# VH-VL binders against Jasmonate-induced protein homolog, part 21

Target 1, 185 residues: Jasmonate-induced protein homolog, of Atriplex canescens (Fourwing saltbush) (Calligonum canescens) (p42764)
Amino acid sequence: MASTQAMGMTEQQKKSVDEMVEKATNMGVNVQAQNSAVVSMINQTNVSMTFNENHNWSGSVVGTGYPKSIPTKQSRQFIHQGDAKDGSQGAVVYYGSNANGEPCGWLLAWCAPTNVTPTKPNRVYVDCGAQSKFDTISWDTIKAKLDVGPATTNFTDVDTETTIAAGVTSTGSFASVGAAFGLST
Below, E stands for the ipSAE of ESMFold2; O stands for the ipSAE of ESMFold2 at other seeds; V2 stands for 0.75 times the mean of E and O plus 0.25 times the DockQ between their complexes.

## First folded at step 8 (VH-VL; framework fv_iluzanebart)

Design w6 (from z5 with light chain Y96W; at its last look DockQ between E and O 0.72; V2 from the best seeds 0.00; counts 0 for: pae E 4.1 > 2)
Fold by ESMFold2, look of step 8:
Structure w6 (fold): chain C 185 residues (1-185), chain A 123 residues (1-123), chain B 107 residues (1-107)
Amino acid sequence: as target 1 above (185 residues)
Amino acid sequence: EVQLVQSGAEVKKPGESLKISCKGSGYTFTNYWIGWVRQMPGKGLEWMGIIYPGDSDTRYSPSFQGQVTISADKSISTAYLQWSSLKASDTAMYFCARIGEDKSTYYHAFDIWGQGTLVTVSS
Amino acid sequence: EIVMTQSPATLSVSPGERATLSCRASQSVSSNLAWFQQKPGQAPRLLIYAASTRATGIPARFSGSGSGTEFTLTISSLQPEDFAVYYCQQYNNYPWTFGQGTKVDIK
């Protein structure tokens, strides 16, 4: 039976996502980001997380690239520059461990269209769970889910007790993406 | 033609199990989320959860997490809503609905609905 | 979760007149809002998504407007078949939530 998701962001998750959106916004303003997603991620787990992989449907990371690690209780950021036609659409997977030391993964996907409209909004998709869940990722499936995704979402994997929340908003000429990678409590 | 066809009405007693179905046709079933919506007698609509049949990714409303099981069998294009032990308060109309057709607009709304399954639970 | 509040609870209007239905969100949902029509014993029918985009096959007399926290469904010239309950629904974040409905009755 598939892992049952605990839906609905906690007040703690809401604060963490809002803080990460604010960090992304500040970074985007400071670097004068355009047609891009500025992404800020906080590691709310008890161990460092390591970068596993990324996927690009449109655009690519710029600057110093994807953070190779996210230390416990710290945040890291990157900028994903969009293509002229389709904006910034990408995903990242980070690996870590749950409270029992079991290997786990956290997936964050975003879509930041070049021109945000009511029918082409900014969107996010999230997933987390056992690391083996990410051994074979169907990026077409993730894209299909992302394409109809909300601006703010969360997921909790009850088997591993991992959780993830994310939100996206428009700030001038770029999108601010905030995410919290964590454990359910 | 895109259709969602639900299983027929059910009359049950408290404590019994139940699994109702929602069969999709006229589209690629595995490419669209299917959601379940409850409507208690004389009341409004309540979102229960959604499933992506392609990989069984399932997401529940907090009010329904742990109360029902949402599942799908993609080989027969069918989604399910299941109770392990029904309560009288489960008496309601249950709808399944598909989320969005037009990929170019990237929208997230229930565009096609099943006809509903009336579940009556009484002792 | 985002609470969707509809007003009025009941709207009494005559055929041929304009009906205006309000939907308020407890926090911004951007333009991620849909409107549904439901008649007794029937499934809901999608009217509007993305706040203002008519779904396929929906007559032009139905229009939606608004963004953020305040949204309006307008029926410009009510037809006999339009007397029903109307629901708004946000899809900005999980959990998705519906308003409690506005019943449009014949005056």
Scores: ipSAE 0.393, ipTM 0.805, lowest interface PAE 4.1, mean pLDDT 90
Fold by ESMFold2 at other seeds, look of step 8:
Structure w6 (fold): chain C 185 residues (1-185), chain A 123 residues (1-123), chain B 107 residues (1-107)
Amino acid sequence: as target 1 above (185 residues)
Amino acid sequence: EVQLVQSGAEVKKPGESLKISCKGSGYTFTNYWIGWVRQMPGKGLEWMGIIYPGDSDTRYSPSFQGQVTISADKSISTAYLQWSSLKASDTAMYFCARIGEDKSTYYHAFDIWGQGTLVTVSS
Amino acid sequence: EIVMTQSPATLSVSPGERATLSCRASQSVSSNLAWFQQKPGQAPRLLIYAASTRATGIPARFSGSGSGTEFTLTISSLQPEDFAVYYCQQYNNYPWTFGQGTKVDIK
């Protein structure tokens, strides 16, 4: 079923994002994360997703790095350590397939300032669609959109019937980022 | 001077199509989201959707998805709101607004507004 | 969708008096809250963003406060030009939503 899901999370997306934020929170507490984004992503498609690319505006991934794959219906996590001045600001792109077997991509970007304030909040940006959309990414354009992004958002690509939702919450000394990569059908 | 200038008032009949415009000047048009806001007669403000003119990334409020089309022509720094078939209930004032950021801060505030376009749909 | 509820619907205030306008969110919006002023026949004007930060050119008599779900706009000494409708708007979650407005009338 083709879905044009407007900007606004469905009940399923909200539940999935909340669960991923909670997983990120639990991980960040256990590791005693500081000045970082703890990111949890769930693959709600029917195929495994593979890591394609990352970008850093501030900070860098720590530990074992970005998950190389996210098996269907499973979640994976990473920690992105922020710089002292600008915190953690980065993006990841994962590849998978839609219901028709067409190659698709999911992009998650986040901004977790070192010191969250009313004028410097945590924020997210998402995109998804045909894999070719991600062949040439303008990271300056993504940053401009992220800079005015909300704390929670979603996007549905009508042509590929892919969807993505994400949210970010300040959790003590770190930000918890949850994302759901999926199909709109 | 940063400004948004909208096309003039429209009087239409149900079933007709319409495309209204919002032209930006005094800033780099492709670097800011433009949003559309509806105000029905005697009512409050309703966010309809936004477009990033640099790449035409367009996102709609659920209430307006499939009801209108938001588009932009970056070569002439203009955003558009259009209907394929107007209804009497589309009678309203329509504003475009830029989503700005202070040099040292981040926020979603609509900092620059167009003057509004009154659309009247009646038989 | 986050519902923004403003109260009162109409506030009658004499010039020189203090006006206090309330805005409640159905769930936390942190400090991602803006206030707008709209006079008849005009576009809205941004007054406050980030719950309490005055926009450029806004007089000091306008102040905002609150976080989470409860927010207040205060006009410390109403001037004749302040009689208008005021809207709050959250930008924490898409879709962005406005309150239904509070009309500030001269008493």
Scores: ipSAE 0.462, ipTM 0.824, lowest interface PAE 3.5, mean pLDDT 90
ESMFold2 (binder alone), look of step 8: mean pLDDT 91; pTM 0.931

## First folded at step 9 (VH-VL; framework fv_iluzanebart)

Design v1 (from w5 with heavy chain H108Y; at its last look DockQ between E and O 0.60; V2 from the best seeds 0.00; counts 0 for: pae E 3.5 > 2)
Fold by ESMFold2 at other seeds, look of step 9:
Structure v1 (fold): chain C 185 residues (1-185), chain A 123 residues (1-123), chain B 107 residues (1-107)
Amino acid sequence: as target 1 above (185 residues)
Amino acid sequence: EVQLVQSGAEVKKPGESLKISCKGSGYTFTNYWIGWVRQMPGKGLEWMGIIYPGDSDTRYSPSFQGQVTISADKSISTAYLQWSSLKASDTAMYFCARIGEDKSTYLYAFDIWGQGTLVTVSS
Amino acid sequence: EIVMTQSPATLSVSPGERATLSCRASQSVSSNLAWFQQKPGQAPRLLIYAASTRATGIPARFSGSGSGTEFTLTISSLQPEDFAVYYCQQYNNYPYTFGQGTKVDIK
C-alpha cells in the first residue's frame, strides 16, 4: 500500500503543543507571572536533548534558568521575564540526535510584547535540522523572521527527518509558549 | 517604488519542467518573506509557501510540499517557483507577494503583489 | 489547518449603500487576519490587516472588525470601483489560509 509521507505538523504534535501551552499557562498562573514568557518544551525524540545556547532581544531567564537537558518523552519549563518596554523576546537552541544517530538541533524563538494588541501580537519562530545548521546563527535574521511570524508554526527538515512545532498565546499579563521537539518519522 | 515583476505567461505540455520568476525592486529584497499563491481558473486563492531570500529559509503548505520548489537568487533579487514535471492540474494563475512590515515590525499579510503568471498545461 | 469561511458567496449592493462581508475561522486566529480586494484580471490588493488596521492608501470607507473566530469587512458607502471579489486570510499559523471569497456586485 503506497502512502503519502506527511511532512507538516501532525495531530499528535498539535496536541502536544496545546498541552505544553496549557502546562505553561498553569505554571504562569500559579506563580502570578507578569510581563513574561512561560515556556514549556517536550522532547519527543528518542534521546536526551541538551541545552546549547540562548539569545535575548529583550528580557532574561529567571528562577532556575534554562533546563540543561530534556530527557526523552519528558517536558521542561522556564520563565523568561520581559522588560517594561519590549516584553520577553528570546530564543533557545537544544541539541539531540535523529533516528539515524546524526547530531541535530532545534531552535525555538518567541516574541511576547509587554502589551499584546492587534498590531503587536505574540509570535514564534522555529527551525531544526543538522546540528551544523546552528554553528553560525544570524540573530538579526532570526529576529526579522520572528517579527513577522505567526502565533503557531511548525517546520520539518526533510534531510534529517526532524520536526518542531510551537505555539504562543496570552492569558492576561503573560504569554504561554509551548513547543514540541521531535522526529517526522 | 516597491514592486514585484513576474515572468510572462507559459504554455506547456504535461511532463515538462518549468521555472517562473518574481523580481523585487525598490526595497531590500533579502529582508522580507516572499510567498507564492495559486489561483485556479474561476477559483479562490491558495497559499503555497514562503521563502526568506536572505538565507533561503523556505516554508510550504502541506498541500504543496514536495509538489513544487520555491527558491531565490538574492544576487538578482529574484524568487522562483519551479516544477520538475508539470501536470494538467497545474494550470492556474500564480502570484508572488511580499509579507510587508510597518515601522512597528508587525506581520502584514501580503502587502505587495506581482502581476501574476498564467501557466497553462495541456496537450 | 484553519478553514476560513466567507459569507455570503455573492452580495448585490446599490451604489452609496453599505456592504457587509463576513469571515469565520474554524479556530481562533486572534487578530491575525487580513482582507484583500481582487478585481478581474488583477492581482489582489491588501485592504485591512490586524483585523481592523487599514493598509496605506486604503480609503476610510473600508473598515474591519472582529477577533478570534468572527470578522467583518464593511464598505460604508459603496463606490462603483468597489465591484470585486474580497478575500479574508488568516496569518495566525501556517498555512496562511484564505477564505473562498465574496463577490460584491453593484446592484
Scores: ipSAE 0.534, ipTM 0.848, lowest interface PAE 3.0, mean pLDDT 90
Fold by ESMFold2, look of step 9:
Structure v1 (fold): chain C 185 residues (1-185), chain A 123 residues (1-123), chain B 107 residues (1-107)
Amino acid sequence: as target 1 above (185 residues)
Amino acid sequence: EVQLVQSGAEVKKPGESLKISCKGSGYTFTNYWIGWVRQMPGKGLEWMGIIYPGDSDTRYSPSFQGQVTISADKSISTAYLQWSSLKASDTAMYFCARIGEDKSTYLYAFDIWGQGTLVTVSS
Amino acid sequence: EIVMTQSPATLSVSPGERATLSCRASQSVSSNLAWFQQKPGQAPRLLIYAASTRATGIPARFSGSGSGTEFTLTISSLQPEDFAVYYCQQYNNYPYTFGQGTKVDIK
């Protein structure tokens, strides 16, 4: 029977997330990012992923915007500039396919407060599964879960065999967000 | 008054199924994660998993993945912990707890706990 | 998963004295750490979250400190009601793991 249970992060997922956090950090340092989330995403599926939508609770993307596609086995980055009060808080959804060619989606959400403190930490939320799961998104529900979420998390959808992992750290004046979009196999 | 009230103690035999409950009141049940925590006799606390009753988003500790089922019925503000086939090693106290915040909307903490349900599994 | 290690396992302290409990994480959890108190036959009670912030209604004699991998709970002047088992818990990564507990006994 179908399962919606979250799985623990595999060693490969941890390595991939750490690499993406490092890529985000390097990019943020190079552009001297301030009060922002620098986000790096790797597509570990067998097909190219395409951008579907974003949501902003605070701040907005800058520069060339959200990557329109993420080729298979490659990574792409963007910078989300925070506002003065609430920092950078947003989400993206990318679409692709699972190993059986079924349409699927991957959702990454982050919260990077203007000033990270013990009571206002960086946080992430992730979800994935059949593309139809993302036809009707309750952004209020995502925000509620994000607001009490961890700094590192993952989720696996057993029905579609999709998986996603993400982590966030503070790096000087910006947050580094790394995410791995993949298949559970 | 915010409360979590759990179902009563259970005495079972190995191989039997069981579903214990945790009913929330005094708050909007669908807006908070509910977690389950096991405490084996004379031992410490073990985090089992959490559910967001609003959409049934469920996350498990690897140690409990496939061992139990966490579920919720939001129409009656109740979360559940369920075994399909109990083992003697499942003998423990089981707590439910709400994940809420204190002084900040950005904080994960078990702020309200149920009273516990003792499950005894023996021949 | 992140392993939380508490020390000592048992701490014998006289009423009115200071108790110091340690909690160590196997990798950094930043300040995403909570402390709980549990008395026999009762549910745990949240004392401290965010490493050092007291939960509502917790007396000032309880204080928390630390970040990263090392954390301390201090009870500045033990009261009779403070003899209990204390647990730390990290909430930086799923799964949210607990330490094995420190029992604070009367000396």
Scores: ipSAE 0.467, ipTM 0.821, lowest interface PAE 3.5, mean pLDDT 90
ESMFold2 (binder alone), look of step 9: mean pLDDT 92; pTM 0.941

Design v2 (at its last look DockQ between E and O 0.71; V2 from the best seeds 0.70)
Fold by ESMFold2, look of step 9:
Parts: sequence; C-alpha cells; structure tokens
Structure v2 (fold): chain C 185 residues (1-185), chain A 121 residues (1-121), chain B 107 residues (1-107)
Amino acid sequence: as target 1 above (185 residues)
Amino acid sequence: EVQLVQSGAEVKKPGESLKISCKGSGYTFTNYWIGWVRQMPGKGLEWMGIIYPGDSDTRYSPSFQGQVTISADKSISTAYLQWSSLKASDTAMYFCARIGDKTYLHAFDIWGQGTLVTVSS
Amino acid sequence: EIVMTQSPATLSVSPGERATLSCRASQSVSSNLAWFQQKPGQAPRLLIYAASTRATGIPARFSGSGSGTEFTLTISSLQPEDFAVYYCQQYNNYPYTFGQGTKVDIK
C-alpha cells in the first residue's frame, strides 16, 4: 500500500489534455467554429474504444457525427454546435477494457455557454469505471454536477484502475475541449 | 434556515479511529456537493475532497486520497469524514461546507461550525 | 496543482481606511475565484465569487476585481468587524486550492 499516493492528474495526463485542447483549437480555427464545443479525445488504453451513447442538454453534433471508435493511442474529434440560447452542453460515453480485460466506460460532459461570462464559465465533468456503471445514467444528476464543475478535472476509479482527465478553454468564438481516456496502471 | 451542524470536539490518541459528522438542514441535502476543509493549528485552509450525497460520487484532493474516507448517509442528511488510524499530524480544525448551485458556481456558500480534532499521546 | 499566493501576509490598517489584498495564481484561473473571511474561532464566510460578484448579504464595502492570474479584494472603509484573515480560493482546476491568507490587523 502506497502512503501519501495521490490520484491527481499525472504529468502525462496534463500533457495529453493540453495536446487535445490544442488539437480542438486548431480544428475549430480551421473550420471557423462559432458557438460550439470542439472536442478532442485520446484513447490511452490498450484496446480500441467504441462509442456507446451521447446526451444533449443543448445543441447537437454536426458534420460526420461522433467517432464510432477511437483506436488505441489515437485521438478523434467532433464538433458540437450550440443552440442560440444555451450554447453547447452535452456528453459522450465510450466503452473499452481495463488492463484485466474487464469492460469499462469513460464519460465526458461539457458545458460551453453561448456567452461565456464570469458567472457562466465553460465547465467539464468526467467519470469512469466498470461498464455497468453506465447502464442507467441519471443525466439530470450529471447536469447538476457539471453546472458547478471546474474547467479542468480528472477522476480515477480505484476498482477498475481506469482514469480520465479533461479540460476546456475559450478560443475566440468556440470552446476547445480536450480529454484523455486511460488506465491508472 | 440552511445550516450545516458538525459533531463536537474530539481528543484522541495516535492509532485510534474517528468518524466526525456534518448534518445538513433547511435544503435538499442530495442536491449539493459537501466538501471537507482542514485547518491545521495556526495555518490556512486546505481542501480535502467532496461528496455528492445523491449518488455518493466522491472526489478527493490528491494530498488526502487514501488518508481519509468521505462518506454520506442521505437518509439522515449527514456527511462524514473518517480516519482508520489517527496520527498526531491530524490535529486540526475540520470544516464541512456546501458547494452552492450554479448561482455560486463551485464556491462554498454555507459552512459548518468546525470540529476540533486533537491527537496526542 | 495551482498555487495561490496572497500578499501581504499581514496588513496593518486603521479603521475607516482602505484595505487592498492581493491574490496571485500560478496559472490562469479565468474568473473562477472566490474570497473568504475568517474571524478568530469562526468558520470562513464567502465574500466574493466569480472574482467580483458579492455573495448574498455581503456589505458593499467589499469588492473584488481581476481575472486570469491577478486578483484583488478591496475593503473601502474598514470597520471594526472586518479585522480577520482573508483567503482566496480558485475553483478552475481540480484540485481546488486556497491561498495562505492575509491577516488584516488593527494599526
């Protein structure tokens, strides 16, 4: 048992989230995104991840939609166009496996208001763990947590040894969301 | 009236276990994160972690992960902070605080009165 | 972890004067910053959130300003009840962190 061991963001997670925010920023600039969340996700697990579901509180995905898979050690992106009133607020769940081959899930939620202000900032919420954790999701509960969430966060599920980190920042007319889906081992 | 009321002061010896409490009233307990904050004697405030009592979602500051357990019993609107084996360095004042809704963002809007824990031989 | 640094450590000021407290973040926290007041033997009290928005019931003499990495709490006319320790806290990045405090003492 390791004393004083912390489950905060590792240097590798910080780097990965920053890289994903940068990828999202570059994509958003190139397509001149407006009132949207540009989301970039990297799969840092040992197996390909498969899209399971999404939820929209405001806005919808555009273009080719949500990536159906994210190959091991690769990243994928999507653009979520916001509504005029409430911007882009949504979530995605991807499934994969942990180091023991057990089925697991990773949840990323974001809030990118139409008009970012000091009292309406960009936010993220993350969760991960056994795949069964995501069989019955209370989206109202996740929204309540997201609404008071930070701009940068992480979570590690001790039982499955899965981890997730994410960050969001404003980039001109859109929000750049970066996430790293991974294992704590 | 919205309140957080904490359990009374504790005097303990190293190696003993302890569970202190924070009871919420005057609001829907399961709809707000509850956080714990340590203040060592003569020192500042340290964020320890938070729990969402509605589903027991618990998040720890890295410095406190594995050092304490945060839990809640939503049936009696009570959050807990507990140690399995106290150390003298755990001597401190411990506050619980509510994280407000989207109006206060993530700021702690309501605080308990504090629980003084003294651990000495 | 974002380090929050407050200055000065102690501020000696006469009643009726202006007190200016500084808080610096090791990296940008946007406007995700709160200020708290703690009197001896009491729990902290929320004064300011979102860098500049006063919490309910906080007197108008308290004001906050700043964004990014530099923040200021101003008490425009210090009252006897304002002698306390003041903390800033960022909530932009997990884990959330407090500054070490500024003690406002009577001159």
Scores: ipSAE 0.806, ipTM 0.905, lowest interface PAE 1.1, mean pLDDT 92
Fold by ESMFold2 at other seeds, look of step 10:
Structure v2 (fold): chain C 185 residues (1-185), chain A 121 residues (1-121), chain B 107 residues (1-107)
Amino acid sequence: as target 1 above (185 residues)
Amino acid sequence: EVQLVQSGAEVKKPGESLKISCKGSGYTFTNYWIGWVRQMPGKGLEWMGIIYPGDSDTRYSPSFQGQVTISADKSISTAYLQWSSLKASDTAMYFCARIGDKTYLHAFDIWGQGTLVTVSS
Amino acid sequence: EIVMTQSPATLSVSPGERATLSCRASQSVSSNLAWFQQKPGQAPRLLIYAASTRATGIPARFSGSGSGTEFTLTISSLQPEDFAVYYCQQYNNYPYTFGQGTKVDIK
């Protein structure tokens, strides 16, 4: 083996995702969350990120809704309350800029079944890149990929040098979702 | 009948390029991930990466990133594994496999028959 | 990446007897684990997914158990067609790594 250019999760991404999962867990415990996804996202870019849109396959956000912005190097959280039958399944898209000031987007999707079982695990899906990638989103395609997705994942868009990582774990009666929105440089 | 049919065995020299294929039939090709798995002679199975043909979303094992190209042509229901410059160490059996629907989660439920690639001077 | 370790490397068993194959993950994979059978000159075949659920058409003599980091495939009353190499694979994190395999040989 001469060299490698890996697309795998970096040590910094793993640390950031683990911290966000822990922050989501602490929030869920403090509010006694039930049948929900508690989501914590950190903005590791150099500019503030702005909420663009969400999608619900089951469940809905509670409280004051999705964070409208995520300041640079800060985290924000929300709770997505699940339906009785299908739990919490949703997605969010945030916009920001890469190091060159080009408009970019970050997409996080999660599936937190009402009852986590071996055949109904928690799952995540992520994507990022140029903002134009998110002008027309096929939510059916995202759901198909999410339905067979892993518990921990990452993606790097080489053209924009954006990256995203996420993980989900079961914490008693709720799922803890952590995500890191960032740059690959 | 759901099938993955791979291209035939290849005998190549070091430095040559190669593109092997995996054609899916009996299902909606664009709705399922396709993965590639290497098996070197006398060795076990190695996960190389996956592609979602519907939008070409591609995820690689770090060990294979930059070493091969995974691609798909959805118009002919075919996934590809490609080398720009083969090495003798690329000698192996290569399988494609489909990741099943949510019933099978992310498990490989359907496999191609394999393509033997032999690289020698 | 998650390392999957199988034991034993080779298991010699007489037809009609029980075989027990072990698979250990370097970190928890929950129940996101599959077992495959591979016979000489053939592609692998899915046996078990979700740690313990048999795939369609797999005989009841195959059973899986475990969660987290330790998993077991049990083959009760081995048949002549069961002598093969068996692999575990985790699908909790990319890359979806395989174990190195356990060869089940006739005694």
Scores: ipSAE 0.654, ipTM 0.856, lowest interface PAE 1.9, mean pLDDT 91
ESMFold2 (binder alone), look of step 9: mean pLDDT 92; pTM 0.936
ESMFold2 at other seeds, look of step 9: ipSAE 0.653; ipTM 0.866
ESMFold2, look of step 10: ipSAE 0.729; ipTM 0.889
ESMFold2 (binder alone), look of step 10: mean pLDDT 93; pTM 0.950

Design v3 (from w5 with light chain N32Y; at its last look DockQ between E and O 0.77; V2 from the best seeds 0.00; counts 0 for: pae E 5.8 > 2)
Fold by ESMFold2 at other seeds, look of step 9:
Structure v3 (fold): chain C 185 residues (1-185), chain A 123 residues (1-123), chain B 107 residues (1-107)
Amino acid sequence: as target 1 above (185 residues)
Amino acid sequence: EVQLVQSGAEVKKPGESLKISCKGSGYTFTNYWIGWVRQMPGKGLEWMGIIYPGDSDTRYSPSFQGQVTISADKSISTAYLQWSSLKASDTAMYFCARIGEDKSTYLHAFDIWGQGTLVTVSS
Amino acid sequence: EIVMTQSPATLSVSPGERATLSCRASQSVSSYLAWFQQKPGQAPRLLIYAASTRATGIPARFSGSGSGTEFTLTISSLQPEDFAVYYCQQYNNYPYTFGQGTKVDIK
């Protein structure tokens, strides 16, 4: 059962997402990323978040991989290298807690095609809520929603008071993905 | 033929509840977002929100958050828009629409529309 | 929220003439823009998505252009069935806002 109502993106969320997109852009430029999604995530909750899982539709993480944790009020980054044909398409799930100490999860998915065009744009999908929501993820369902999703989005889970926002933009030869994992309080 | 068929016109008083419906046919209902769009008399189109009937993932415009409930019953391929307490300012035409797909592109636009449901709220 | 502003509010043109409709976004929406046609008493009809891609069954006289914040719908050689209200809509981020509409009247 879901008790979710989406809230519009606040000015604070937009600022946080823009900052994370800029961090991803700077990282991608510095390492001369190509055909990749450079992803930057900030933990705006009161506890450290831990990596739970990833999924790949196209491409794979490179370098030191997915951050194992994201300390409270800090950001972490990774690079997801795209395949030649379909680019970088993947997802990550991080676990943490809400203000009441209840276990929660945050899901970020992205699609960064090898060649971005008006009919093959960058996309994001986000979700958050009770940790148990992520016990049985249908990756086919996530992909279907991602494929027709926006470049910038957010979601708030009313029951757990968790929220997530994300955005993606092209930066020359790579895509910059920024996300903010937080609480709706 | 892909169709969205909406429930009939409603005449209500302020404070009453209402639930209007949108039934999809000719496609796999659970695999497409369904959105609701308001058109006030003589005015333009307003995006209210969308639902993915496969898992009831629901996203609202801030202007409509807490004002309406969007839901779906996938067993009968039907999406709903409901009010717990109608206001006179809710008088409008309400459309449901499907967000389509193109396998070679990532369409996120309303490609199939219901015929509309006129809701009139007056004392 | 991204505000979509259409101009002009009303456009009076004769059959066979070219109509040019403008849509401006309050911030960049890249190419994530659609155009709809609505006749009185009818549901909207998708014309263009991705700024310039015609939807299935839409005649070639309808063309879209633009990116970022400024977009144009062009109707070459207007036909009698083209007199309607036209709406742009951005889908770069939720909420997927519409413009206020441009009414195309017969002159």
Scores: ipSAE 0.276, ipTM 0.768, lowest interface PAE 4.7, mean pLDDT 90
Fold by ESMFold2, look of step 9:
Formats: C-alpha cells, structure tokens, sequence
Structure v3 (fold): chain C 185 residues (1-185), chain A 123 residues (1-123), chain B 107 residues (1-107)
C-alpha cells in the first residue's frame, strides 16, 4: 500500500495543530489533569466525522469518553488517563468523507509517558485514507511506528486527497495532543 | 551480524533511470524503518525519507518529495531508492540506515548504516 | 523545517586535548538530538542520542549535553581515531534535519 507522505506541515497545518494543542492545554488545566493525554481534534473536512474505534496500549479514556462525532469545522476533546507505569498510550479512528464523497478514515495515535524523559518522549503517529484501509488494523505495527515517532508529524493520502497533522507537548502534569483531520484539496 | 548491504557504484548519464538497493540481514526487516541519506561531494548529510517495509508507509523530506521514489520489497528484505530521470546534480553518495529501538529509549536514531552507494551522473 | 547549525566548521586540536562541538536548533527540539561521527570513506556512526545518552559501545570520553536549542558534544581526551567529521541531527519534528558538520582535525 504505497501512499506517499509529503513530510513537513504546511503553515496552515501548523497553525491548526497549535490551536488544538492550546485547546487541549486549556482543558487539562481546567480539569487539573494528571498523568494524562488531553486530546483535541478539529474536523477540517466538509462533513461530520463519526467515531469508529479506539485502541489502548496503556491507560483508558475518562469522563464521557470519545466524542461520537466531530461536526465539520468544529473541534472535540477527550481525556485519556494514563497508567501509573506506562502513562497514556492509545489511538482513535474517525470516519468521514473526502471532497468526492468517498468514505475515508483518519487515525491518530499518541504516547504520553508518565514521566517524559529524553529516552521516553511524547510522540504521535497519524494515518488517513480510504475507509477500507481501516477494516483491519495491525495495532502491533502501529505501536512499532509510534515507539519511534516524532513529537509532530503529518500524512497525506494522495489517492483520497485526505490529510492529517498532529503534535504533542508536555504541559505540567499532562500531555497536550492536537490534531487536524482534513483534506489536501 | 545485523547488516545493511547496498548495491555497487553507478556511473550514469543525465536522463537515465536508476534504482539502487539496500538489503537487510540478521534482523526482522519488516519491523524497522529504513531511511535514505544523501551526501553530495564534499558536503554534509541530508535526510531524504524513510519507509516502513512492513506496510510500505513512506515519508519524504519536502526537499526530496517528487524527486525520488523510496520503496521496499519485504519478501527479499530489500529497500530501494530510484530516479526516473537522473540529473548531474544527483551525483552523490547515498546511504541507507535503520532506525533502531532499544527498549523504546530513542527516536529516529540511525543505528545501523549501509556502506553507501556512489552515484556519478555526468555527460 | 528546523535548521541545525554547527560550530565551529573546523576544530583543530592535538591528541589528548578536549574538543567541544556546538549545535544550535532554529527552534526547540527538546532533547530529541543525536550526534554522529563520520570518518573519511566510511558511513556515519551513531554516538549519542536523546541529547546525552551514549549509544552502545561508544567510549566514555564522548559526552553530550543540552536541551531546547543549544547542544554540545564533548570529547574529553581526543584519541587518534577521533579525528573525523561530527554531525548533529534533530528528530523532534519531521522532516528530520542534520547540521552541516564540524570537522575535527589534527593540529
């Protein structure tokens, strides 16, 4: 499955991710989050996105859980509480459509260690494309990529013209994760 | 025992195509990213892109997007770098390297390097 | 992208002396910084990752320090085999980028 990623976020992607990190930070401060990933996602597509599934390597979602939908041009947030030993490590998949109305998916994965150190950094992994790409997911493969992933990244699927960008930072006692789900058109 | 072995030096003319290879051995090839690094004569190192051979997830530096194709054949534990039409400015040494993981203690550190493939493009 | 700037371009030192190499990032890369050594005609070798962690098998005379935008590689007592070019590389953000290199040469 040769989808070519153009690396390096555009200025608009960087702005959107920074805004989502700020929203996550504000939420985490307001609820006094501890040992958690606070995640903010913006839907920059033309239709509402629907929650499909999640995966946990460490920790679990708290409160009202994962947003069941993300309306077009709006953002939604959740808090993923980490385990004492390994922090918060998880992924979510949302479904939507591209500009041509074709079914598509967006995957966001994060790792927020309990104690961020130079050898245990915050990191993200992203993917997007045709919805069928997400019919069966190898979570072991995604974990392997996440384990050596960067603090910020993006991906563009040329066939569906979908794109995704994400970043993670440490914010006091929690990590702030921001993601932008979008179209490359 | 863990090794990356690259194909031999190439002398080419502008406009010709080229595909150079990087074969991994002594480890599970599909479980590690492989990257390509260019070194032009007398110059430093430039990161070109990476591929995860397990699913062909490929990520390019913006400077190289559309200039080269990175691919892999996991059945023979081999990664490739290819040009459809070489230019004289493609003259360089090209390295492949593996991104290693030691108990998830570092990110994107190239721990094993191939010996390099010298590509010379001249009229 | 994040520009990595190394200084000096060339460092002339005698064997047994201390060498100090600098690497500056155009924006914070936290501690996600690696150092590589490259001898003439050879592939690079990983020395340091995570700013200060020595890779397996790297002699104790090599040490790294710094975080954010300023990083240093120190060779406490230079040996004949240490004359090489040294590169820093950030891996905080895609695209990953290298510094232009510092050549450590015999004085």
Amino acid sequence: as target 1 above (185 residues)
Amino acid sequence: EVQLVQSGAEVKKPGESLKISCKGSGYTFTNYWIGWVRQMPGKGLEWMGIIYPGDSDTRYSPSFQGQVTISADKSISTAYLQWSSLKASDTAMYFCARIGEDKSTYLHAFDIWGQGTLVTVSS
Amino acid sequence: EIVMTQSPATLSVSPGERATLSCRASQSVSSYLAWFQQKPGQAPRLLIYAASTRATGIPARFSGSGSGTEFTLTISSLQPEDFAVYYCQQYNNYPYTFGQGTKVDIK
Scores: ipSAE 0.111, ipTM 0.713, lowest interface PAE 5.8, mean pLDDT 89
ESMFold2 (binder alone), look of step 9: mean pLDDT 92; pTM 0.938

